VHH binders against Pyridoxal reductase, chloroplastic (PLR1). Designs and how they scored, part 3

Target 1, 350 residues: Pyridoxal reductase, chloroplastic (PLR1), of Arabidopsis thaliana (Mouse-ear cress) (q56y42)
Amino acid sequence: CSNNTSNITTFKPLKLPLFWPWQKVKMGPLSVSPMGFGTWAWGNQLLWGYQTSMDDQLQQAFELALENGINLFDTADSYGTGRLNGQSERLLGKFIKESQGLKGKQNEVVVATKFAAYPWRLTSGQFVNACRASLDRLQIDQLGIGQLHWSTASYAPLQELVLWDGLVQMYEKGLVRAVGVSNYGPQQLVKIHDYLKTRGVPLCSAQVQFSLLSMGKEQLEIKSICDELGIRLISYSPLGLGMLTGKYSSSKLPTGPRSLLFRQILPGLEPLLLALSEIAKKRGKTMPQVAINWCICKGTVPIPGIKSVRHVEDNLGALGWKLTNDEQLQLEYAAKESPKSMIQNIFQTR

## First folded at step 1 (VHH)

Design c15 (framework vhh_7z1x_3)
Fold by ESMFold2-Fast, scan of step 1:
Structure c15 (fold): chain B 350 residues (1-350), chain A 123 residues (1-123)
Amino acid sequence: as target 1 above (350 residues)
Amino acid sequence: QVQLVETGGGLVQPGGSLRLSCTASGFTFSSYWMNWVRQAPGKGLEWLSGISGSGGSTSYADSVKGRFTISRDNAKNTLYLQMNSLQPDDTAVYFCAREGYDFWSGYYTFDYWGQGTQVTVSS
């Protein structure tokens, strides 16, 4: 036993919290914030009641995200039901171009867009042209991530190979820095990874529905494959379209088509909502912050939707701290005990 | 070192009541689901009831629902089982068990158990 301490002391390094906004996560060749934001509500008149008068608030929300180190923004060429002309991409492009916070550093923003597998997109050239159209709407020369929005394997398998060749060409032509997929199941994810790899194109991301409401066998298998193959899982609907916020009940439903889904699922979520509420209260956090932090703890990059400055302010509180393993297990047990979960997207493949 | 210690067992007449306690140490008690499991003479293990770390969620086996009530006091690191309307077939060794959930496999396991407390219901 040493009763004498020398003038040379060795101290154990202090453990710093994970998930600070500046602690970037690898996503293929990209360096992204631990959480990004989705823009599906931008231009969406049907589901959100979008009006052009909201653009100033959305721009302020975008600037707030940038100021706090968020550099990943997800959109799609199919987003914008109010105008049906890529309105979400047009708004994001306008905000990036006009950003005073960026001032010539527009390329530091990682834009991830998704190209719809429309039945008329039958050639690789047409799919490359879809990418060029998105670049035009976004007013940028290169995307961070070009994504195939869904697989056609179950109904048009020959079209899927054409779309995959389109992704290869986008990468080879320098139109995208990285390639990803959305709504791909375990079987199709392995197949596209191998297809792209043999052609010199790394698959950097797999975007799937993943949250405390969407952690079934398929999601677990996708995450396992992502970890094995070096693919980053982008978790969409990390708040279950709002069901995990604590803002809704059977007597307080959202307006529009979501109200039907909420009436079916929300009453069966009591164990999970209670666990979220209790951990949030203990931590001095909100339920959305806990739900998002859980997704990050699982090694995913969640992309909650930007709808207002208040949503961005709240969601930013999901960063700079970490749920303990015990808290994560408590949430996962509560989710499993809940009799309801999210309905799988009809575009999700095997 | 994780420890679970059950107390409150004993001999009781049919129709009587008993309250079991389980004192936990060596872990953050409020972060774990806790369970009661019993084993009757010559029989296998039977799960009875579980309670969330916060106490906000509970579940019961059909055999005890309406007769037994699970509760916890996180300030005292203690789990309780209030047993009412006891029947001779409730005679068993009662165990306190901590729940561990393996998210990746999707399976629940009891990772730590107490030594058990004997409950005898006799006429």
Scores: ipSAE 0.000, ipTM 0.117, lowest interface PAE 19.2, mean pLDDT 82

Design c16 (framework vhh_7z1x_3)
Fold by ESMFold2-Fast, scan of step 1:
Structure c16 (fold): chain B 350 residues (1-350), chain A 123 residues (1-123)
Amino acid sequence: as target 1 above (350 residues)
Amino acid sequence: QVQLVETGGGLVQPGGSLRLSCTASGFTFSDYAMNWVRQAPGKGLEWLSGISSSGSTISYADSVKGRFTISRDNAKNTLYLQMNSLQPDDTAVYFCAKDSYDILTGYSPFDYWGQGTQVTVSS
């Protein structure tokens, strides 16, 4: 009937570059780049070895991401060294405010922050105040996405309803353009979606651990429910804390506490690492680029961490191309052959 | 509703130039990246060039780099392709294509295409 749609359906499969930074992904009312960046490492001295001397390089990495069309940056009010000080949010806010690339267009950046389900956050008003505190640290008037960091359903179900009401009020007051959740399982995603819908608030995003190391039945079920309900899945730890980079072995472990996790998991990843290496070599790409591209191919928006200018440069190479279906299957089969996978986050609900 | 109309095609001799235009209607043109794609007789589709919604980011296929220039005028809802140093193998139907609202859903990175305009490079 339509000449336009008839043209599309008549033609052979198009071979073209996909996932360019200018191409956008719908996330509720937001249009975001196909890949974003996470800021968990910013201010984290224990796990990531953060030092304030790194701030200039982190700012350069942030500017590089902006210059290459990245507009989604994920942070949290709980991020920072050993105390509830919001160090990651303060750094991101400083970089946005001082950005030469933005020059008065700071609102073009989509900031997604996560509000911790702390036991003392017992009223919806306190949760709205948590949002206001994040806005103060970020030095912005409105968030792109306000997220609940984890569910309290398994241990404090009455608190969860209060936190959900807080998300509703943030949206209604215009403090956030969209609301999302993190570490929510299939059952809780349906419940919060329905709760918010009855109050006129759309649930736009679900952030969950998702990668070639975290593609079990639960992750696939979460993705299926997200697709069904019109929720966009944000995939965190798309590189498995660095295990999918190909830079580490039993004789070359990362510094810090990650070495303990790597000792347990890395030896069991040989089939997957080999498949990543072979595809990367064939494509003229790096293993991280292949792993991130796989997440995008699965219909998720990955948020790899910003650690240095070099890492941002490498991760940007995950865009502008697409793995074939056969390459995706090869990686997935190799992952299933691997006797180890990523440890599930303790905050993940059913 | 959504409509993309290509014009400017025709017969040109080798080494010649043509400028293609694509006029958009039925959506907010300035919100979407736009692309040029071609299909030569008996061949598959070939992506040629893409331009961001603001016009600040541009990319080209290797086969047309240095010869073709993509541009847009958001005030006129029009996409352009300036084609220089045309060769016989540039003979194809040229399509204007709009980026999908959500590139992670559906079977195509483009949700709307024009009807195409024929470009023939021959003596």
Scores: ipSAE 0.013, ipTM 0.446, lowest interface PAE 7.3, mean pLDDT 85

Design c17 (framework vhh_7z1x_3)
Fold by ESMFold2-Fast, scan of step 1:
Formats: structure tokens, C-alpha cells, sequence
Structure c17 (fold): chain B 350 residues (1-350), chain A 121 residues (1-121)
């Protein structure tokens, strides 16, 4: 007998999905990369030590993300400290406008911004004007996603209805392609979904703190609701402000106010950090790449922060592969075994 | 129900050309971005090219820019890859892949079985 396969290089099927940037995921009417990037650090002098001298490197990091198929960038009108308020939107807008990779195709970038629920934003017209101000800073004619940054339901419920009407008007006027919310808990998420539906506006995204440090009952409930209603969960702080990177210890804390939080939480994360380290070593990956990949495996779109070219290079390594179900369970059990987790965002509603 | 079937592979000499086709069925082809990916013997998967649902936006990996052309015919539910100036290092199994769809609480990804391209003598 003969065996003709002895001279043939055989490709073995791989388990899918592998989460390459070109394997876009649906987010309402939008097609986005499986991971996006957040720009919270841009203009933030206090928590992230931003300086204007960093702008050239941030622009290089942005171009690297675009070159590797990343098309989702998240910002907010409140990003930037003190006199730099709005600076994150201004920098993102500048980078999109000046991009050599885009060259007249700026619509290929999905810009998601968040509008702050400031106590003086008391009319729907003021909220629509907040959107117009963001468009001006970003130097674009239309947002991919316009988001309400937090709910006022627990302290100013009448203001919330006004802000919801503002989101409807943004959509109806064509200022945003899709509408989303941030820091909405399970009960309020259902309420806004139903309200928007009565107005003919689909709810596209729900942005919440979601990571191996933020898998409480509320996060799992939000995820379940998102899956049921066709809402995409955007996971912010997928690395826990840096606690899941493996770069920090009791003897090596970050500079600035984060060091206070790290002193309280980091010592209680040993089981989780060990599991991340073991899987990272086995896979030839970094701990941040494993933590981000886990978020994608759960059906969320994580938005780690752009801080440098090196950070973008590392985070891009979270794509093109997939954790096994057993590895995901190992990480989840290790997280449950850890005596500490991330603190609940005080603006997250019920 | 969803199927992607690649055809057009074969043996070709260096400097030659091949045209790959991928026929899609079981979904609304015109609603999804489509991609070409390859795997060379003993290596990982390499993304080559992507095309938007309408065909208006196209991108290529640096390794194939200027040599390969992606296109689609939405009326025929078919994706194409025109490969010119083929080199021995283009030898691989070539796959077409549909844009990821998240439905019913999970990701849905569909890939073809692949078609072999061998560039030699």
C-alpha cells in the first residue's frame, strides 16, 4: 500500500476565534476590532503624569494601533486634569486629522466619547451642545458612539430623563451613529434600553469596569443583560489600573495617588497574579496580554489605555490567540480565591 | 448552515499567478467583512487582507502589498484573492474567514477548510 500524505505538509485546524484585529465584532451598526484603546491618560497630569512633551510618542502609539487594525478609540469630554480639561479629545482629534495611515479615510476610526452628567447640564439642548463641543474638539462631523458617562438616577432622577432625551436627539440629528452608556448597573441598564426603544433608538454599548478584578455578581448580571438585549459590553480598566501587569509589588509601587489603592489591594491578589504568571509563561505571553485576552474570551471589548508605543506593542500581543476554557476557569477560580478585588466605581448605578 | 469553501489553489512556479475564490452560503454575505489568512508549514496563521462588506475599504499585510488584490462579488456570494509575483515563501494553506459575529452570548466565527498553494520550481 502507498501513503501519499507522507509527502504533504498537513495543516491542523485551530480552535476559533483567535481575535485578530481584522476579525471585527458587531457593536450595534458598527464593526470594531476585538480590542480598542482608551485615552484616559492623555492630558491627565495627576494619575498618569501627562506632559505635552509626550504628544509625539502618543501619536506614534496611535499610528501603531491603526497599522495593526485597531479601529475603536474611547475618550471623554471630562478627560484631562485642570486646565487640560478636554485635552484627550483634542489630542485624539489631532492624531486622526494628521494620520498618514488614514489620509482622507478618517471615517474608518470608530470614536467613542462620553459626556459627563455634570449637575449644570439640566436641559436636553445643553447635552446636545456637549456633543457638538466634543465634535469640535475631535474635529469630526459624527461620532461612532455617543455615551452618557454615568447615571444620575440615585441622586437626580429628573436630570437623567433629560440626559436620555439628549442622547435621543444626538442620534436623531445624526451627530452619533450609535448610543451607549457607561457605569450603568443591571436595573438602570434595562430601564434606559426600554426608554430608548420607545423612542426608536437602539442601545449599542454598555461600558463598565470589567476584568479579572471586577467579576462580581453585578458585572455578571450586566453581561447577561447585554447578551440578552444585543448590547456590547465595553470593558474598562481590563488591567486594574496596572495591578494585573505583574510590574508592581509592595516594594515597587506606582507614583502618584494609585500607590494608595495598590497598597490596599495588591497584597490580596497573590492567587490571581500567580495564575496569570503561570499561564503567561506557558503561552509565551505577558500577564497583561493574558488579562486582556480573558476579557475578549468573555465577549467584551476591552479598552486598555494608550500610554506609550511600548504599551501598545504589548497590548497588541493580546490578539491572535485564545485562552482555552480550562485556562479561563483557572483564572476565574484564582480571582475568586483572592481576598481582594477592585473597588466598585462610586458612579455605577443599580 | 454557514459554509465557506475555498478553491483555486495548486502548484505554481515562482513569478507566477493564481486566483483564489471563496464561496459563502448560509448567511447574508453582503453584511460581513471578509478576510484572507494563510498558514505556512510549521508556522502560525498570518492575516493577509481584509475587505469591507460593501467592498469600498480594503487593507493588506505588508508582506503582500502590491502583489495580491482582494475583491468580492456580493451578487455571487464570492470572495477573491488575485495573487501575482508569487514567491516560494508564499507556499501555505489559504483560508477565507468571515467577520466575527457576537450572538446569543457567544462569538460566532466561520472559516473555510483552506486551499493549498505551493510555489516551487
Amino acid sequence: as target 1 above (350 residues)
Amino acid sequence: QVQLVETGGGLVQPGGSLRLSCTASGFTFSSYEMNWVRQAPGKGLEWLSGISSSGSTISYADSVKGRFTISRDNAKNTLYLQMNSLQPDDTAVYFCARESYYGSGSYEDYWGQGTQVTVSS
Scores: ipSAE 0.005, ipTM 0.384, lowest interface PAE 10.2, mean pLDDT 85

Design c18 (framework vhh_7z1x_3)
Fold by ESMFold2-Fast, scan of step 1:
Structure c18 (fold): chain B 350 residues (1-350), chain A 123 residues (1-123)
Amino acid sequence: as target 1 above (350 residues)
Amino acid sequence: QVQLVETGGGLVQPGGSLRLSCTASGFTFSSYAMNWVRQAPGKGLEWLSGISGSGGSTSYADSVKGRFTISRDNAKNTLYLQMNSLQPDDTAVYFCAKEGYDYVWGSYEFDYWGQGTQVTVSS
């Protein structure tokens, strides 16, 4: 004979949301690190100057991320330039398979890949086969998240329904633990959520361009919808392709095609870059760490790119602390005061 | 039912050392991450260090890196903070805090706190 006591009289706890490496955030059925990493640069010779001689250093960067509790890695079947198409998935798969840090626990890594909405992918079966091809390149039996890379609604609406059915079949066949979308605007995000729900499939993630350079009305609407529907926003380009790092100026531009965007946008970012610099100095942090921390503070999961061991080391310093509400507002105000922002991704729908 | 009790505080000279202990009860200690937080007179809360449930991962605030070491003894349900090279600026009330998960925000927060133990570094 015992009784239970209900009505525990405990004072309301103070909320101190901290983003340390061992902590995980919910993303549908998945538990992911508060920050992940993107692999867009892997195999990209044009924008990022990739060479195969870099592979050993990229593997070291991957291991460093794992050692520090990062378990989310984002890739795509379209990543890799020319003959290196699919190279990002092949490298990620190799690094996971060969990882000494994982020691047979390869399933602890959450792999998120994106399937391109190519015009020749006209059947749901072809889209499921795209998933199988990615699994083959990654050398894994199941993806954490299978994502549609962009919407075809604006130019091929009948194809989009086929691609959505493909996502459903991937989930039903157990090829992916969760499904997501990339570059979906507010209207299409609601439509695919409702469609998947009728098929018994939860939509777990929406990946969009989101940073201090990409905080327009549309991004805020997407974030609001994600919060309402239980969808996690994955923020890509959290550093604006490098513009928020503080490394570049009008007299010191990056090499390659990025210099075109930097020439247009960077001169108009002075108020934002100054605010990032001031907060970074006050906190003993770097500008990239502040910019990434801001994304996490907004409830998103940023996926900055892995380009070197130094980039991973720096980005890891975005974890374990939190910007105050006043610091977040200061950055947001400075971003609005800046006469330039990032160009909206041309693949993002309405 | 959940209770956290800090001990080991006191008066210490600059450059000295102290070891704080936090005894936990009312939950499965090894299943939850634990943290140390301090509050200096007239200032807000400052997070210092955290440790995973297994003890396999630790993290530190820049202000205490290299001087403070967090550890735990899961068999004794006890969290520790070894403080070395103490400075007058380390004068504060030190709290241990248990991590909980906020399902609304999908993030971690501190759901239970100890009453705190006073550390005074005298000049």
Scores: ipSAE 0.006, ipTM 0.350, lowest interface PAE 9.7, mean pLDDT 84

Design c19 (framework vhh_7z1x_3)
Fold by ESMFold2-Fast, scan of step 1:
Structure c19 (fold): chain B 350 residues (1-350), chain A 119 residues (1-119)
Amino acid sequence: as target 1 above (350 residues)
Amino acid sequence: QVQLVETGGGLVQPGGSLRLSCTASGFTFSSYSMNWVRQAPGKGLEWLSGISSSGSYISYADSVKGRFTISRDNAKNTLYLQMNSLQPDDTAVYFCATDYGDYEGFDYWGQGTQVTVSS
């Protein structure tokens, strides 16, 4: 039948488990999809150009993710610029509440939020109240994962203990099903694990920058510790800020502040980008799908950002298949041969 | 070098129609999703519609659903916006833009084309 470009009808894919044949991944007491999504762009006017007119597209992207078996969504109480601070949590809560796909199964969505280690959060009670404020914005009674967004160990070690006590109280009061940390390095990860263990609280997740561009000694050591202690690594920036998408080259840089970083790093990534491209072509997949699939193959749960329906469509193609061991080694070897990599997050501890 | 060029704007009476075009060069058009965005006088940017790289998936802002139709021709490196039942509130500069990058929103922007709906 005739389809012309002016009358294109939106195709609705068959609703099947997207993580099949991959079983849901255990993360403490939680069962999560092998890939989740992050919501850092929601409410961010400065870096993402967010505005409320985008909310319809973001809601459609969220529904598409749910329809395809995604149940992990990561946000933070600090997400949203200026007067929109907390907007990411408000939007996620609205989308969950209004979801036609969930229809009374809102509790099956695992919401992971991160609580900022602000200098004025000086008591465990204030940190518990931060959790209650997030629950209010999200319009839910309990979080899947309550996370400490970054460690204060390097500049305010006494505050760190207060924040850890806050996480313990959130768990004991039933406000969170599990606790996690973000941007914790190897030394601090072991310390918080041991501290929480003395209080009967399991540490379920460690969220860090992890990708084919972020496989340095620290990331590998964190992964090793996570495996040893039964902690699940949540990998953020699994596409290396977009450098692993194949959209960019030395002659095709992104606009804005990322172009400076890309100009410095991208020319040094040729062996890795070539390997990604070759495997993607061989498999009938995109480079982002291969890069995300690699993170899953390493036993991590990647959380690429929800920015548009198109991003969700593409990222969903990272599921339902698996790189061979030889393909994984080819990518890792190419990454090691590439002279450039991502810099460590400024909030990550030792 | 990357370039997006919008054409097809102009003055139209309320209830009229216009078709906007955006011609892309300097990148692989068929690999990128495309969007239409507008800016009305004295207001911020408003996202209107997006279309996937293949053209199979399309979305619209509530303000234009049922009136505007987005489409693309990858062989011609061209994006289109068919605008029907135009209203005075549709008066704006219309831009085409590629999909979100990793941090910055849209990767590339056109220069814009002016649409004025007035009697």
Scores: ipSAE 0.000, ipTM 0.170, lowest interface PAE 16.1, mean pLDDT 82

Design c20 (framework vhh_7z1x_3)
Fold by ESMFold2-Fast, scan of step 1:
Structure c20 (fold): chain B 350 residues (1-350), chain A 120 residues (1-120)
Amino acid sequence: as target 1 above (350 residues)
Amino acid sequence: QVQLVETGGGLVQPGGSLRLSCTASGFTFDDYAMNWVRQAPGKGLEWLSGISWNSGSISYADSVKGRFTISRDNAKNTLYLQMNSLQPDDTAVYFCAKDEWELLGYFDYWGQGTQVTVSS
């Protein structure tokens, strides 16, 4: 029998005992709350039904998150459909600037934005200018994390090197405190880490689809690499676009494009949904709280979406307690027994 | 020094039974989930069953549900697999594997394996 372990996650992984909101997680040079929030729905009219009349409620949800110790907010320069392009960044910037709760401590909020790998972004200077445009929309002088939204390696590998150089320049110019990537697979994650290291830039974060519905071989390999290289995994879609909430069934689907995905996947999730329900009832918690807590127990920082005050209130209940190792295993084996899982993001690389 | 040693394999007739044992040393056995995995000739690894540190959570692959029973004795640092109603397609090398607590399906230590042959 040979020892097959060589990293901290297999011998003695770091465990936060209670996941309190004020108990920060190290993410490169940053200290972030154990859970953050994503703003994909802000300005998205097609997939999430956004309307400007929702802005007051979204601001209240943002303030509630801050009040409860959340300091990580994820956005992107591509968030916002059509005429609302950049709306997510504009709203987040407005809410930070106007926040009464921050009282001049606006710089304590860690803003993580993602820059789209658009086919017309062909120079490192254009990519740096994309960062400056995001700073303008956010009305801040420096980002917490500047992220490349997806890899171009599979279709435009020469463009990817240009985008990586853009990230280096953002860091060198002090426009971002840290750099990260999104939708990078195991091979590309190692390659960018090594490239940035030769330029004196640490890779801080890797944002990927990760949840009880997204624990396939690829996600497990990415997590292993993150742990080995000192990169923090930011888990997006920790609730599987809502499938892990317990609010939907084959007879009660969400409106819009998600209904097609749910119709095909949801019936195959019964073992996992039953396990989530059982643990939630035993703990006096909701199924979303259990699913998010599981992501934190795995050493990731989940970023569920801010949709309403009630959603934020519910998700905050994922903090302040911890699933036992036995409960985590119950959920993981139930996920293995479920014949369906989430579809992989089309931009996810090898 | 982490070590996992499987015993109890051998030749058995179809419909017969075997009990596999895995003795663990070099780590705190009752802190970790344990698993049984097999590999049939010319095929890949197949996960069969897992058991949590306190036996509170047990799960089986569909291919062995109702026929195989996983159990553990933490006082003896031993994992068991009771195999009933054995079929020729159960012929494989059987491994016990220590679970890595953070990553589902990633096993940080494996035994040498024990051969089970189901044949007339």
Scores: ipSAE 0.000, ipTM 0.143, lowest interface PAE 17.1, mean pLDDT 83

